VH-VL binders against Cytochrome c oxidase assembly factor 8 (COA8). Designs and how they scored, part 55

Target 1, 167 residues: Cytochrome c oxidase assembly factor 8 (COA8), of Homo sapiens (Human) (q96il0)
Amino acid sequence: APERGAERRDTAPSGVSRFCPPRKSCHDWIGPPDKYSNLRPVHFYIPENESPLEQKLRKLRQETQEWNQQFWANQNLTFSKEKEEFIHSRLKTKGLGLRTESGQKATLNAEEMADFYKEFLSKNFQKHMYYNRDWYKRNFAITFFMGKVALERIWNKLKQKQKKRSN

## First folded at step 9 (VH-VL)

Design j31 (from j1 with heavy chain S109Y; framework fv_ebrasodebart)
Fold by OpenDDE, second read of step 11:
Structure j31 (fold): chain C 167 residues (1-167), chain A 124 residues (1-124), chain B 108 residues (1-108)
Amino acid sequence: as target 1 above (167 residues)
Amino acid sequence: QIQLVQSGAEVKKPGASVKVSCKASGYTFTSYGISWVRQAPGQGLEWMGWISAYEGNTNYAQKLQGRVTMTTDTSTSTAYMELRSLRSDDTAVYYCARDQLYDFWTGSYPFDYWGQGTLVTVSS
Amino acid sequence: QAVLTQPPSVSVSPGQTASITCSGDKLGDKYAYWYQQKPGQSPVLVMYQDSKRPSGIPERFSASNSGNTATLTISGTQAMDEADYYCQAWDSSEDYVVFGGGTKLTVL
């Protein structure tokens, strides 16, 4: 079995925007888009009487969020780097400078850039497939635990109503 | 086998010019560029410039603009670097290196093959 | 001009892991390349596009990029790994190549 070389995940700097919601918030907060991933981070609310199931759900959501942040941060970085090298190489091949006579950054035409995007997507197709697979798995798990938490909450409400009727 | 073979060591006086050659073999010469890098004794690497063997377009380091000229002869698969108005601080080993164009699939990287270097000594 | 900064020297014992850093403005947005140069020899490409190895380079060589810092890592460092190491990047804004100042790796 060929040892799948552990692609050392270039740890994108965990520059997750330290969006701090107001201390008295009783709900989840959505932050501004992260500068690397362009994903909006969510600060999850922690109830005072958080159940073990609620805690598990929260942790799973947090882990999934972090996973998404890291994936897209790395993907965006790779895209940017490859795009830059592509443009540079094509301009060189054409005998063009990287700057126009006006001092602006030289760019390729839309057709040439379309080729880049096509090739980039093709090259990263497998990576995106794995991401999508894992994304569905994670979200399925989250949804499952959301259901469990909902049932638990219903049950707890019913027990409280019974206790009030007995007193 | 890919090989870059440079011309021999040169001793020049200040104000003179030197022309270093770099003969390429083992690959399609016109499919790549040649970069020139120099290294003063005990110092780091300094990029001098680049030339395309296909179109002959060049880009020189700003520090060397006006003093350096890079050329290629496709018939002999040879690159040339001429440095004029030599100064004592131009004393260095000069390297040619194959400069690969970016490729999506194979991965592109510059300077995958180097010449053996040419020592140029500028002395009074 | 973009400047790449390397430590002037790094020392490591045989079998230990050596880490050489290269820091530069906007390096996070560019690919880093690494070269090994032994005394009296031409530079040899050892890592390209942050983390890729050319053919013939041992697996003990790895590289990564975090923010504006590229790192060359040599695991299980051997005596033969003693050399000068240079990081390199392209500056697309001014269309020039920049080298780091170089790091002398000593295997003690």
Scores: ipSAE 0.505, ipTM 0.803, lowest interface PAE 1.1, mean pLDDT 89
Fold by ESMFold2-Fast, scan of step 9:
Structure j31 (fold): chain C 167 residues (1-167), chain A 124 residues (1-124), chain B 108 residues (1-108)
Amino acid sequence: as target 1 above (167 residues)
Amino acid sequence: QIQLVQSGAEVKKPGASVKVSCKASGYTFTSYGISWVRQAPGQGLEWMGWISAYEGNTNYAQKLQGRVTMTTDTSTSTAYMELRSLRSDDTAVYYCARDQLYDFWTGSYPFDYWGQGTLVTVSS
Amino acid sequence: QAVLTQPPSVSVSPGQTASITCSGDKLGDKYAYWYQQKPGQSPVLVMYQDSKRPSGIPERFSASNSGNTATLTISGTQAMDEADYYCQAWDSSEDYVVFGGGTKLTVL
């Protein structure tokens, strides 16, 4: 059986791992780490009287989570595949088998693995720069809308106080 | 089932542009890249470039730099290859092929699934 | 202008072993891939990472890669194996994929 064949590519799923928070939760729920991304997914609580602005903020946070989960799942799978390929290539160059006498996977020493990590980081530098740019862009948008939601809530409380109808 | 379906044959005049599409199905589109490979009549395979379906990063063959643009539309799981300033020697069958999601330093991933090919004829 | 050199043609009789070579500087230090293309059809991956066979490819297909030469071997060659065969490797210095010139296998 091939480790990866023409049709066998271990890549990240397009979505986040599914989980079910407890019923009647009145706050966001944080799940276990996703198998592929190693990030904990968040299930967002939806208030019954959610404003259009609050909905927009929640959707932005959900979309950002999905993007983040997909990015890291794909990076982790890419890292694992490239690491395996690197190890096999180096063992082949040395004339060594892929398994030891005990049947365990043959491994490289720390110095050789450091070369792999340096190569991987160098090769993925542009990709990580784009990730960082988008990460800051998304966090700026989320922060901006969080501020707008906070101002909306303050304004509504002030209006209700003035009218003597709430609280 | 996994398949890549390309747009139909095109006939273009020299100097025109052509845009070939490649619609993917049966797998998670954003988990792979797409490479484009062309083959002139009776000739061998020539790699044109690669695009990540997730990030949109591209890597083009040196001789096609400035004339080729690759894009993806994740909402329709479709990859596109546009070749500009067409010459008669651009007459070829153009293939899309499923490739790795990210460009690796340690080697290439195999092209495990190929589209059916799109014949582009450039003539007066 | 491929850096990978293949013989333009190889002929074998049915049932015999066909060997198709692919030569490049230090090719054995890199992974080689092989594709089969029949007339009017798209290429099909037949071997990857030097010697690994994809699901659906007959066990008659095998390959090796050492020194400067990668070799695709088809044992008990059948008429259905008649096709063009291309080797492929990645040129890390130029960050692009390189194909061999192709070998036409004729089974007579």
Scores: ipSAE 0.000, ipTM 0.460, lowest interface PAE 15.7, mean pLDDT 79

Design j32 (from j1 with heavy chain S108P P110Y; framework fv_ebrasodebart)
Fold by ESMFold2-Fast, scan of step 9:
Structure j32 (fold): chain C 167 residues (1-167), chain A 124 residues (1-124), chain B 108 residues (1-108)
Amino acid sequence: as target 1 above (167 residues)
Amino acid sequence: QIQLVQSGAEVKKPGASVKVSCKASGYTFTSYGISWVRQAPGQGLEWMGWISAYEGNTNYAQKLQGRVTMTTDTSTSTAYMELRSLRSDDTAVYYCARDQLYDFWTGPSYFDYWGQGTLVTVSS
Amino acid sequence: QAVLTQPPSVSVSPGQTASITCSGDKLGDKYAYWYQQKPGQSPVLVMYQDSKRPSGIPERFSASNSGNTATLTISGTQAMDEADYYCQAWDSSEDYVVFGGGTKLTVL
């Protein structure tokens, strides 16, 4: 049986895994899956000449990543907690112990676990709907700022071309 | 109206046994368990064990294993707790409490309704 | 067997916020429950599953559970809140219900 002290719990705000990008990287870096959220974090490259608008977009993307990591870390913790309690509840209802004769944790069959998954999804339906709504809102904001950054870059290139012509 | 009504106070000598009853009303008795919790004078709460009114299966605190027996009578919606080989340190108020049976929607064992308590005094 | 540690006493003035803590190893990975007991009376469930409030319990009662510490918070504390408060958790490894030692809340 796993030692209780070895269990990891991410309640945030500082629960994301730290990682280092490869030396001499000029690109965004994708790290290994976070232990709690099971999502791969992105380390964003910061150009030396980043405009205020580009900075806003990058910060929005970083904040969205942190929000997403926090949501799934919390969801996974809730799932694990409720799954274990469901298993113990069913074993107790059946008059069975929490451990097998070999000392391992007792488990339920696939048919019984299907009931848990159905109940978990049903119970969390509203929470998932709010997540999808917020995910949509965040992606709209990111797309909007990406559009603004693209227009800024087009304008700057146009301005540079015109200045070269006038000189 | 949910109620748990316990039997009256008892005075026992060391070595005797005591059996406390807990009559439930206002809910479906077999849909919940009953936990027993005691409290020595001026002390905190101590869990003694649990019984399912549905299956009759029990789980006792290790400290009391071999001395305590919990039973139910579904025809009268009554739970019983018998404690044997009484010692002076068994002097306490004994409570029965409705236990959620680790229902998925309510979570693991916790006690939403309590009996009024039964004082058991063990003295020589 | 898990041990839940509570401060023996907490004192607040009427209208102040009272905070009662319950500490245990990895307690935040378990559900915490809270009971109120007034002198000569049976315990009453005031919070369940970390942060849920039973019907009949005033909205000024709230709770949280994270890391190693569960906290019961009573906002705008009233004289009627004066009682002993007990936290409770379930130890799945031992299949044992454990109570904290209790905290006497005094409203002066």
Scores: ipSAE 0.000, ipTM 0.460, lowest interface PAE 20.3, mean pLDDT 79
Fold by OpenDDE, second read of step 11:
Structure j32 (fold): chain C 167 residues (1-167), chain A 124 residues (1-124), chain B 108 residues (1-108)
Amino acid sequence: as target 1 above (167 residues)
Amino acid sequence: QIQLVQSGAEVKKPGASVKVSCKASGYTFTSYGISWVRQAPGQGLEWMGWISAYEGNTNYAQKLQGRVTMTTDTSTSTAYMELRSLRSDDTAVYYCARDQLYDFWTGPSYFDYWGQGTLVTVSS
Amino acid sequence: QAVLTQPPSVSVSPGQTASITCSGDKLGDKYAYWYQQKPGQSPVLVMYQDSKRPSGIPERFSASNSGNTATLTISGTQAMDEADYYCQAWDSSEDYVVFGGGTKLTVL
């Protein structure tokens, strides 16, 4: 049985920007763009008295963020690799090297690159469709839980007001 | 005359860190990049990574990701390479080399000038 | 990761022509660079951009790139040319530099 070469899944290093918000922050912080995904990570605030519902919302947001980071990190890597391969192949066909005499990276003109973009989008169309579908599902769920948390907070405020009136 | 002068030989224990310096002279430091290349005893050349002296952008060899840090000091025209969590297989001569092309967007190219090398020995 | 393959050793008599090959996937799309390294010394660039010679390098050194093979040629090889030779390329897909395994040139 031929040993299926373990495709080294190039796990994009989860280089979550080690942006640490100030310790006394009572709100969510947005970090600089991640070098792989180009997405800005969010550091979610954790209240001292976080309810189970709030915790669930936070976890869902975190999971969705991680999912987005991984997707775009991989997509950007794939794009970069395929783009470079395309450029190399075309330059070779033209009898050109990868760099100019001055040492600058040789590139193709906008018209030639348009072919690449068209092909890349076509090839990755299904992947993007699935991403969009899942993105909407995740965000819908997040929005739903945001609504629940909002209702819970309103209810808790009302209970506190009633208790103050009774004393 | 263009010169790259490296720091002296180092002896380290496993798990320790080493920081090698490379002082550049004879050219505009910020107009070029610096690459680091190492060579284990009796072995070939291994590229470690590069740094743009102008922008400070870096790219490291995948094998060394998380263990290597390259920096530059433009005021002294000096490049630094720090390697952490040293192992016995990190024993090598470490070279700094000038990257001929200044291009912070495209990365390293080739190396026209080399330092004299720094021997780093990792022994228990 | 792209790999550049060189013969481990090449032997030539004085005055003869030495040829050192470097083979790699898609090397024909890339510039090849060559370095000479003598024992106990730093590498020295001897050829750049496939066939260009740096100042100070003798004219007996030449290089070419055909297909996926780069070749360093030393015409009228001299005893002083005995050294290790490394080919090098830049892989733009992963943005890293790769060296060949090196070739020991012996002048007999």
Scores: ipSAE 0.000, ipTM 0.537, lowest interface PAE 14.4, mean pLDDT 85

Design j34 (from j1 with light chain Y96W; framework fv_ebrasodebart)
Fold by ESMFold2-Fast, scan of step 9:
Structure j34 (fold): chain C 167 residues (1-167), chain A 124 residues (1-124), chain B 108 residues (1-108)
Amino acid sequence: as target 1 above (167 residues)
Amino acid sequence: QIQLVQSGAEVKKPGASVKVSCKASGYTFTSYGISWVRQAPGQGLEWMGWISAYEGNTNYAQKLQGRVTMTTDTSTSTAYMELRSLRSDDTAVYYCARDQLYDFWTGSSPFDYWGQGTLVTVSS
Amino acid sequence: QAVLTQPPSVSVSPGQTASITCSGDKLGDKYAYWYQQKPGQSPVLVMYQDSKRPSGIPERFSASNSGNTATLTISGTQAMDEADYYCQAWDSSEDWVVFGGGTKLTVL
């Protein structure tokens, strides 16, 4: 039975498609920027004769893309929420309402916003450090498996040449 | 000072439910996640699941899927772990630990601060 | 299941080097973490992201992670280092977080 789509994903990222490439695409397709992460997703082409190693590489690349997309979606959401809370707090401290007399959303000047950016960067330093470390580890793993796939393809071509020599 | 303070020991009958709390202080609660880890007497550590303090997203260990629920209350900086249909082999010390905000990062970030533990005893 | 294997016990004399291993398939492609637990106490993070040491952890603690094996090394081991040590890694194929079975370090 299909699950209701209202709940967020509770397991490791996998298998999410945010866009629909042309039906008969035979190569990877790059989509428009995701509305939350502002990153462009890649739709990976799946050949019919995909080897287990090629499948593992593709799944690793898909999982890394989903991880990257989710990190930036969450970061952007956190930024937006904390920015709004900061503006609200500062306006309340000044005795000002959340909207101007014209009904426009009230805002702070650049000098005041500089305080927010400084605090946000300081607060999120460790988070960004962790992101960078895992990013390198994930890219190393992808490069390693790309190497294995390349060797497998070379081996298969050598096998193919042997068959051609057998008349 | 960063600290996680857990609720007190519980004694439950088989089939009952238990809800353990974990109150965070000394950091911005919504910038991190909370993982729950248990340890049966004389045994090793077993991960139970993770929750984002910001989004409320959860990821549960396969063995406990369907029996565990994790929640947070951001107004009190408190995380909760409820385990249902208790069995004798659920007797353990239950720990909360500070983890990464993002579910895809669970296990790729350290558990840098741990609660003191809550002993849950399940006996007839 | 995807299990991280640790030796159940390691013994060392004071001042000697202790080595605790943690083995898992392609563990070097994942981050490894190490926790110290003394009787009746909560675990304490002693190493993170393969080889990084948290503030407050003595310089005699070091670690590595390559291939299938992560290793926690304690140089000049002291009586206060006597504890259970657990390795931990992420494994998306089963549970997101997996712990090793633990190693009891005895310092005589």
Scores: ipSAE 0.000, ipTM 0.464, lowest interface PAE 15.9, mean pLDDT 79
Fold by OpenDDE, second read of step 11:
Structure j34 (fold): chain C 167 residues (1-167), chain A 124 residues (1-124), chain B 108 residues (1-108)
Amino acid sequence: as target 1 above (167 residues)
Amino acid sequence: QIQLVQSGAEVKKPGASVKVSCKASGYTFTSYGISWVRQAPGQGLEWMGWISAYEGNTNYAQKLQGRVTMTTDTSTSTAYMELRSLRSDDTAVYYCARDQLYDFWTGSSPFDYWGQGTLVTVSS
Amino acid sequence: QAVLTQPPSVSVSPGQTASITCSGDKLGDKYAYWYQQKPGQSPVLVMYQDSKRPSGIPERFSASNSGNTATLTISGTQAMDEADYYCQAWDSSEDWVVFGGGTKLTVL
């Protein structure tokens, strides 16, 4: 089996917007869209008495978020680079400058850009397929642990009610 | 085999002009452009400009505006770079390089093939 | 004018990994290209579009782009890798090509 050379994922600069929620927050906070990924980061609430299961869920959610942020940051960057190169090459081929007479950035028509999008999607199809697969796997795992945490919480509430009835 | 063959070394006086040729072979000449890059002795690479062999449009480095002219002859698959009003600081090895028009589609890179270089010496 | 900055020289022992950096404003938004030039020879493209390797270039050559810094990495550096290395990018604002100042790699 030919060892698929691990394409060293160019680590997008970890410029995750350091959105800091208020200290007294008792819930998850959603930040503004990240400038690279365009995904809104979530700050996960940490309860004072976090159970091991809750902690595991939180960590899994955090890891998944980071994974998503990195993927889309890199994908958006690649898209932007390729798009720019495409436009440039096409304009050069047409003997057109990069700027209009008015000094605006020259653009291609919708048909030409459609070709770009088709080609880009074709080139990145496999990458997107793997992403989707992994996205479902991760979210399934998260959902599973969410269920476990919910059951744990129900159980703990029932135990507390029993103790109050016995006293 | 893709090859860019440049004209021989030139010795010029200040104020003179030099015209360097670059003959391309092994590929469809009009499907690409030619970039010119120079390198002064012991110095780095300096981009001079680009010409499309398809449309003949050009873009020159700002520093060379008014002094440089790039042309192509499609019948001979030859690119030319003329530099006028030569100065001592124009002493350099001049390179032609293939510069793709369709690099996005082919996955090829600009400057994937280079000429052997032409030494131009400007001396009084 | 966009400027690409490279270290003037890098030294490495045979078999070790060499890293050459190229820094420039907004380089992270552009593709980086790398060229090898040996004394008395024409430049040779060794990496294109940040991390792609042309045919005929050894696998020990790799490149990446992070933020505003492109990096050429040569793993298991050999004596034959001693050369000048130049990074290059396209400046879309002025539609010109910019080269770095070059890095002399010495294999000690």
Scores: ipSAE 0.456, ipTM 0.799, lowest interface PAE 1.5, mean pLDDT 89

Design j4 (from j1 with heavy chain Y102K; framework fv_ebrasodebart)
Fold by ESMFold2-Fast, scan of step 9:
Parts: structure tokens; C-alpha cells; sequence
Structure j4 (fold): chain C 167 residues (1-167), chain A 124 residues (1-124), chain B 108 residues (1-108)
């Protein structure tokens, strides 16, 4: 019986892999930055004989990645949408059209946009504070479980070495 | 406890529209997508479309493009599916299901939790 | 579009191994998922990413996916396993989902 799935790799003539990793890879893979979060996603390899501790670590890392990707994607989208709404509102208040005579989108000058940035940062201060707190907590938990997994692997190797020596 | 609770059964005439709700609880709503799947009496499962609760992006089955609209209300952790121009062959149980983040790199899309289903009957 | 073909029914005796197949062109190049649905109930995810088992699903459930065929295997089949089983795959464009036609498992 054949092994699982086909490998999907595309390499440049120099041997550099393209963005599409093998779907059923035997390695963790780091992708290109997401358009919205500007963070690189990680595809985690799942070993066939994954221990309960290894599974907890992997799930924690996956959950942390999803949380982090989503936070920044949401934050960047919220910023973009609110920026457009602010510009539209200010132009409407001034009685100005949304496009210039050249057909490009009308914008506010830097001084006027400073008001938006100030308001955005101010109202998102608590959200960013909680993000930083949770980010530290999650990284502490990941580091802790990484330590546990490392100890488990060392213990298992010692057990295997002792068994081989005993026989 | 992770739970998806759907609105109650509906009876509609051909040409009408129906809007089914799916209220999520027990998890961070905006970290997942919601897929909608229907099942005609005695038939199999048919995927209708997917919506991202974090971006609001949607992807609809080609057969339903132009008749279906999916939305979310993040303030109430509720997803909605509206189907227009109902026909008798739209009679089915409609399910919402939690769709783990659709990841370009993994191609993975398991539906790990399902709503109880909403029976929509289209008859005249 | 892509079609996933399942046998309409499979019958086994209690304690016997049940095998439910799902066939599709180059299905092994995609991840396969399996759902169990009992009468009047919602589907339940029983296998994901070809061969992975969700928490709470008994170890007697296993699965494989290679070439054109994904297989759900239930060893030591119990009366409680009697249900309809659906396979599912995600297309390579990531914009739609395909379900198999379903297999009714009968435990006699």
C-alpha cells in the first residue's frame, strides 16, 4: 500500500522552494506573510506516535498562532475600515466629494489624519494591553510545555539506551 | 461547552426567502468560520458555503451563487444564512457547523461541531 | 465537478471489522474527513486529516487515504456504531467542500 498523499513542491532552477509546501509534509512549514496580519503562518507536522504532551504542545502552538493571526488580521482590517470611514465622514462634513478631479480617492492631509491615529490608538489601548498580557502568558505556557516535551524525549531515549545495553 | 444553537423550523411558499440563525457559545467566535450544510429528506449532505467570522469573507457553492447570503454578527456570536427564491427542492434540514480556520498551507477544513439543524419546508 | 463515491450500504456482525470506502479522482492528494450521523441527529466528526481521531472518538476507529480511495475502518464494531457515514474532502482551490453520498452501516 502506498504512503499518504503526493508531495506538492515547486522549486526554482536554483533549488529554492516556492510558497506552496507539501500538504502532507513531514516537517513544520513557514508560509509567506498573511496580507492582513502580516505574520507568517506555520504548518505543524503531526507525528504518527504523538505523545499526549506533544499533542498538548502542538495544539497550544496552533491555538496561539490562530489567536495571534486573527488578532492582527482583525486589528489591521479594523484600522483600514475605520480609516476609510473617518476620511469619508470628514470629507462629507466639509461638503467635499470622495474623488479628486483626476479620479483618485480624496484624502485628508497629514495634520487631519493625526486626529484619526490619535483616536484609534487611544480607544484600542486597552485591547493592545490585553493582547500583550495574553501574548506573554501564551509564550510562557508554550515554553513550559516545550520543556516538558524535551524532558519526556530525554527520558524515552535513556530508557531505550538502557534496554539495548541490558540485552 | 462548545455549542451551536439554530433557529426553529420554517414553512415557506415557493418564491419566498428564509433566514436561519446559528448562535455560537463556548469558544471565541471570531477565531473560526461557519459552514452551512443542508440535507434533503432521505438524502446526503450538501455544502452550501462558508463565512469567516474574523474577516466576513464568504465562499458559496456555485449552485447557490446569487440565491444565498451568509453574514455574522460578532456582538451576538451569531451566523446567518439567507436563501432566496425558494423552490420545493430546497426542502431540507439546514445545519451550521464550526469550520476550523481554512488554511491555504494545510488545506484542512474539518467541521468539528454542528448545530442541531433547522427544518425548512417549501410547499404551496 | 469532483464526486466522492461511497457504497450505499455495508453490513457487519458485532465484533467484526467494518470498512467503508470513499473514491474520488486523486483523493489521496487531498485531506479526507469522516462524519457519523445517527437518525434524527446532527453529523459528528469521527476522523480528520485522513487518519487523525478527534478527542472522544473510540480507538477502534481508524482511517487511511491513498491514491483514489479513502477508507474508514471500524474494528470490533458495536451496535452503537450503526449509522450513516459520510466522507468529505476539500478541493485544491480551497473554495468549496465535497461530501460523499453516504454509507449506511448496519450491525446485525
Amino acid sequence: as target 1 above (167 residues)
Amino acid sequence: QIQLVQSGAEVKKPGASVKVSCKASGYTFTSYGISWVRQAPGQGLEWMGWISAYEGNTNYAQKLQGRVTMTTDTSTSTAYMELRSLRSDDTAVYYCARDQLKDFWTGSSPFDYWGQGTLVTVSS
Amino acid sequence: QAVLTQPPSVSVSPGQTASITCSGDKLGDKYAYWYQQKPGQSPVLVMYQDSKRPSGIPERFSASNSGNTATLTISGTQAMDEADYYCQAWDSSEDYVVFGGGTKLTVL
Scores: ipSAE 0.000, ipTM 0.458, lowest interface PAE 18.4, mean pLDDT 78
Fold by OpenDDE, second read of step 11:
Structure j4 (fold): chain C 167 residues (1-167), chain A 124 residues (1-124), chain B 108 residues (1-108)
Amino acid sequence: as target 1 above (167 residues)
Amino acid sequence: QIQLVQSGAEVKKPGASVKVSCKASGYTFTSYGISWVRQAPGQGLEWMGWISAYEGNTNYAQKLQGRVTMTTDTSTSTAYMELRSLRSDDTAVYYCARDQLKDFWTGSSPFDYWGQGTLVTVSS
Amino acid sequence: QAVLTQPPSVSVSPGQTASITCSGDKLGDKYAYWYQQKPGQSPVLVMYQDSKRPSGIPERFSASNSGNTATLTISGTQAMDEADYYCQAWDSSEDYVVFGGGTKLTVL
């Protein structure tokens, strides 16, 4: 069995979004895009009478969100680092300065950048495949629990209606 | 085998110039650049500058601007670093190192191979 | 000019894990490189692009970058690992290479 070398996931600093919803919120809040992941965080509402199923769903959603935030924060950082190094390396190879005569950062042409993107995607292809797989698994689980919670809520509403008719 | 072989130790007087050579072998010389790094006795590493062996373009540390000149001879696969107006604080071991140009995607790293170092002593 | 800060010295017992930190402004946005230098020898690249290991470097060497701090970790430290360690980053804005001040690792 080939020992899957545990790629130590460079834990991007968990920049906890400083977004705080209003205290009296009765619904989920979507924050601004996170600085690192560019994903909008969701603050999940916690009902006063949260059922065990609702709690499980909430936790699963939170965990999935955190997982997504960490993945994209790391990917964006890696992308930025590699892109920058690529551009500079290529400029050096061409004998071009890093800055234009106007003092602006020198850039590569679209064709050269296309090569970068192609190579970057090629290198990260497996990583993206695993991410997509896990993303579907997580979202399937979330959807499943959403269904369970919906059924539970319907059942509880029916019981309440029966009790009101009996009184 | 990739190797960088530097010229021998130099003793210079203040105000003089020194030219250190770095002969590269075992790889395509023009596919890479050469960086120069110096280390004063008991001190850390200090980057001096970089030269492309392909185009000959250079970038020098600001501190050494005007005093340092880096050159390459592609026919001999040799890089040269000249430091002028030598001072006592220029006493150091000078290293050449292979620096990345074309092989960004090959997994090569900057400063992956170093010369053995050249001691330059500046004394009155 | 970007400054990389390292502890001047780290001591570890044989078989223990050594950790050497390198801190700098915006280091989190840059790749970190690590070099080992033994007395009287040239520096040797031991880690590149934050966490990649060159061929010939033992697996006990690892590195990570979190925030503005890069860390070199040597697990199961051996007597032969006693050396000076330097972090390095490239400032792309000015095409300037910066080295840390170096850390002397002593294996006691």
Scores: ipSAE 0.460, ipTM 0.799, lowest interface PAE 1.4, mean pLDDT 89

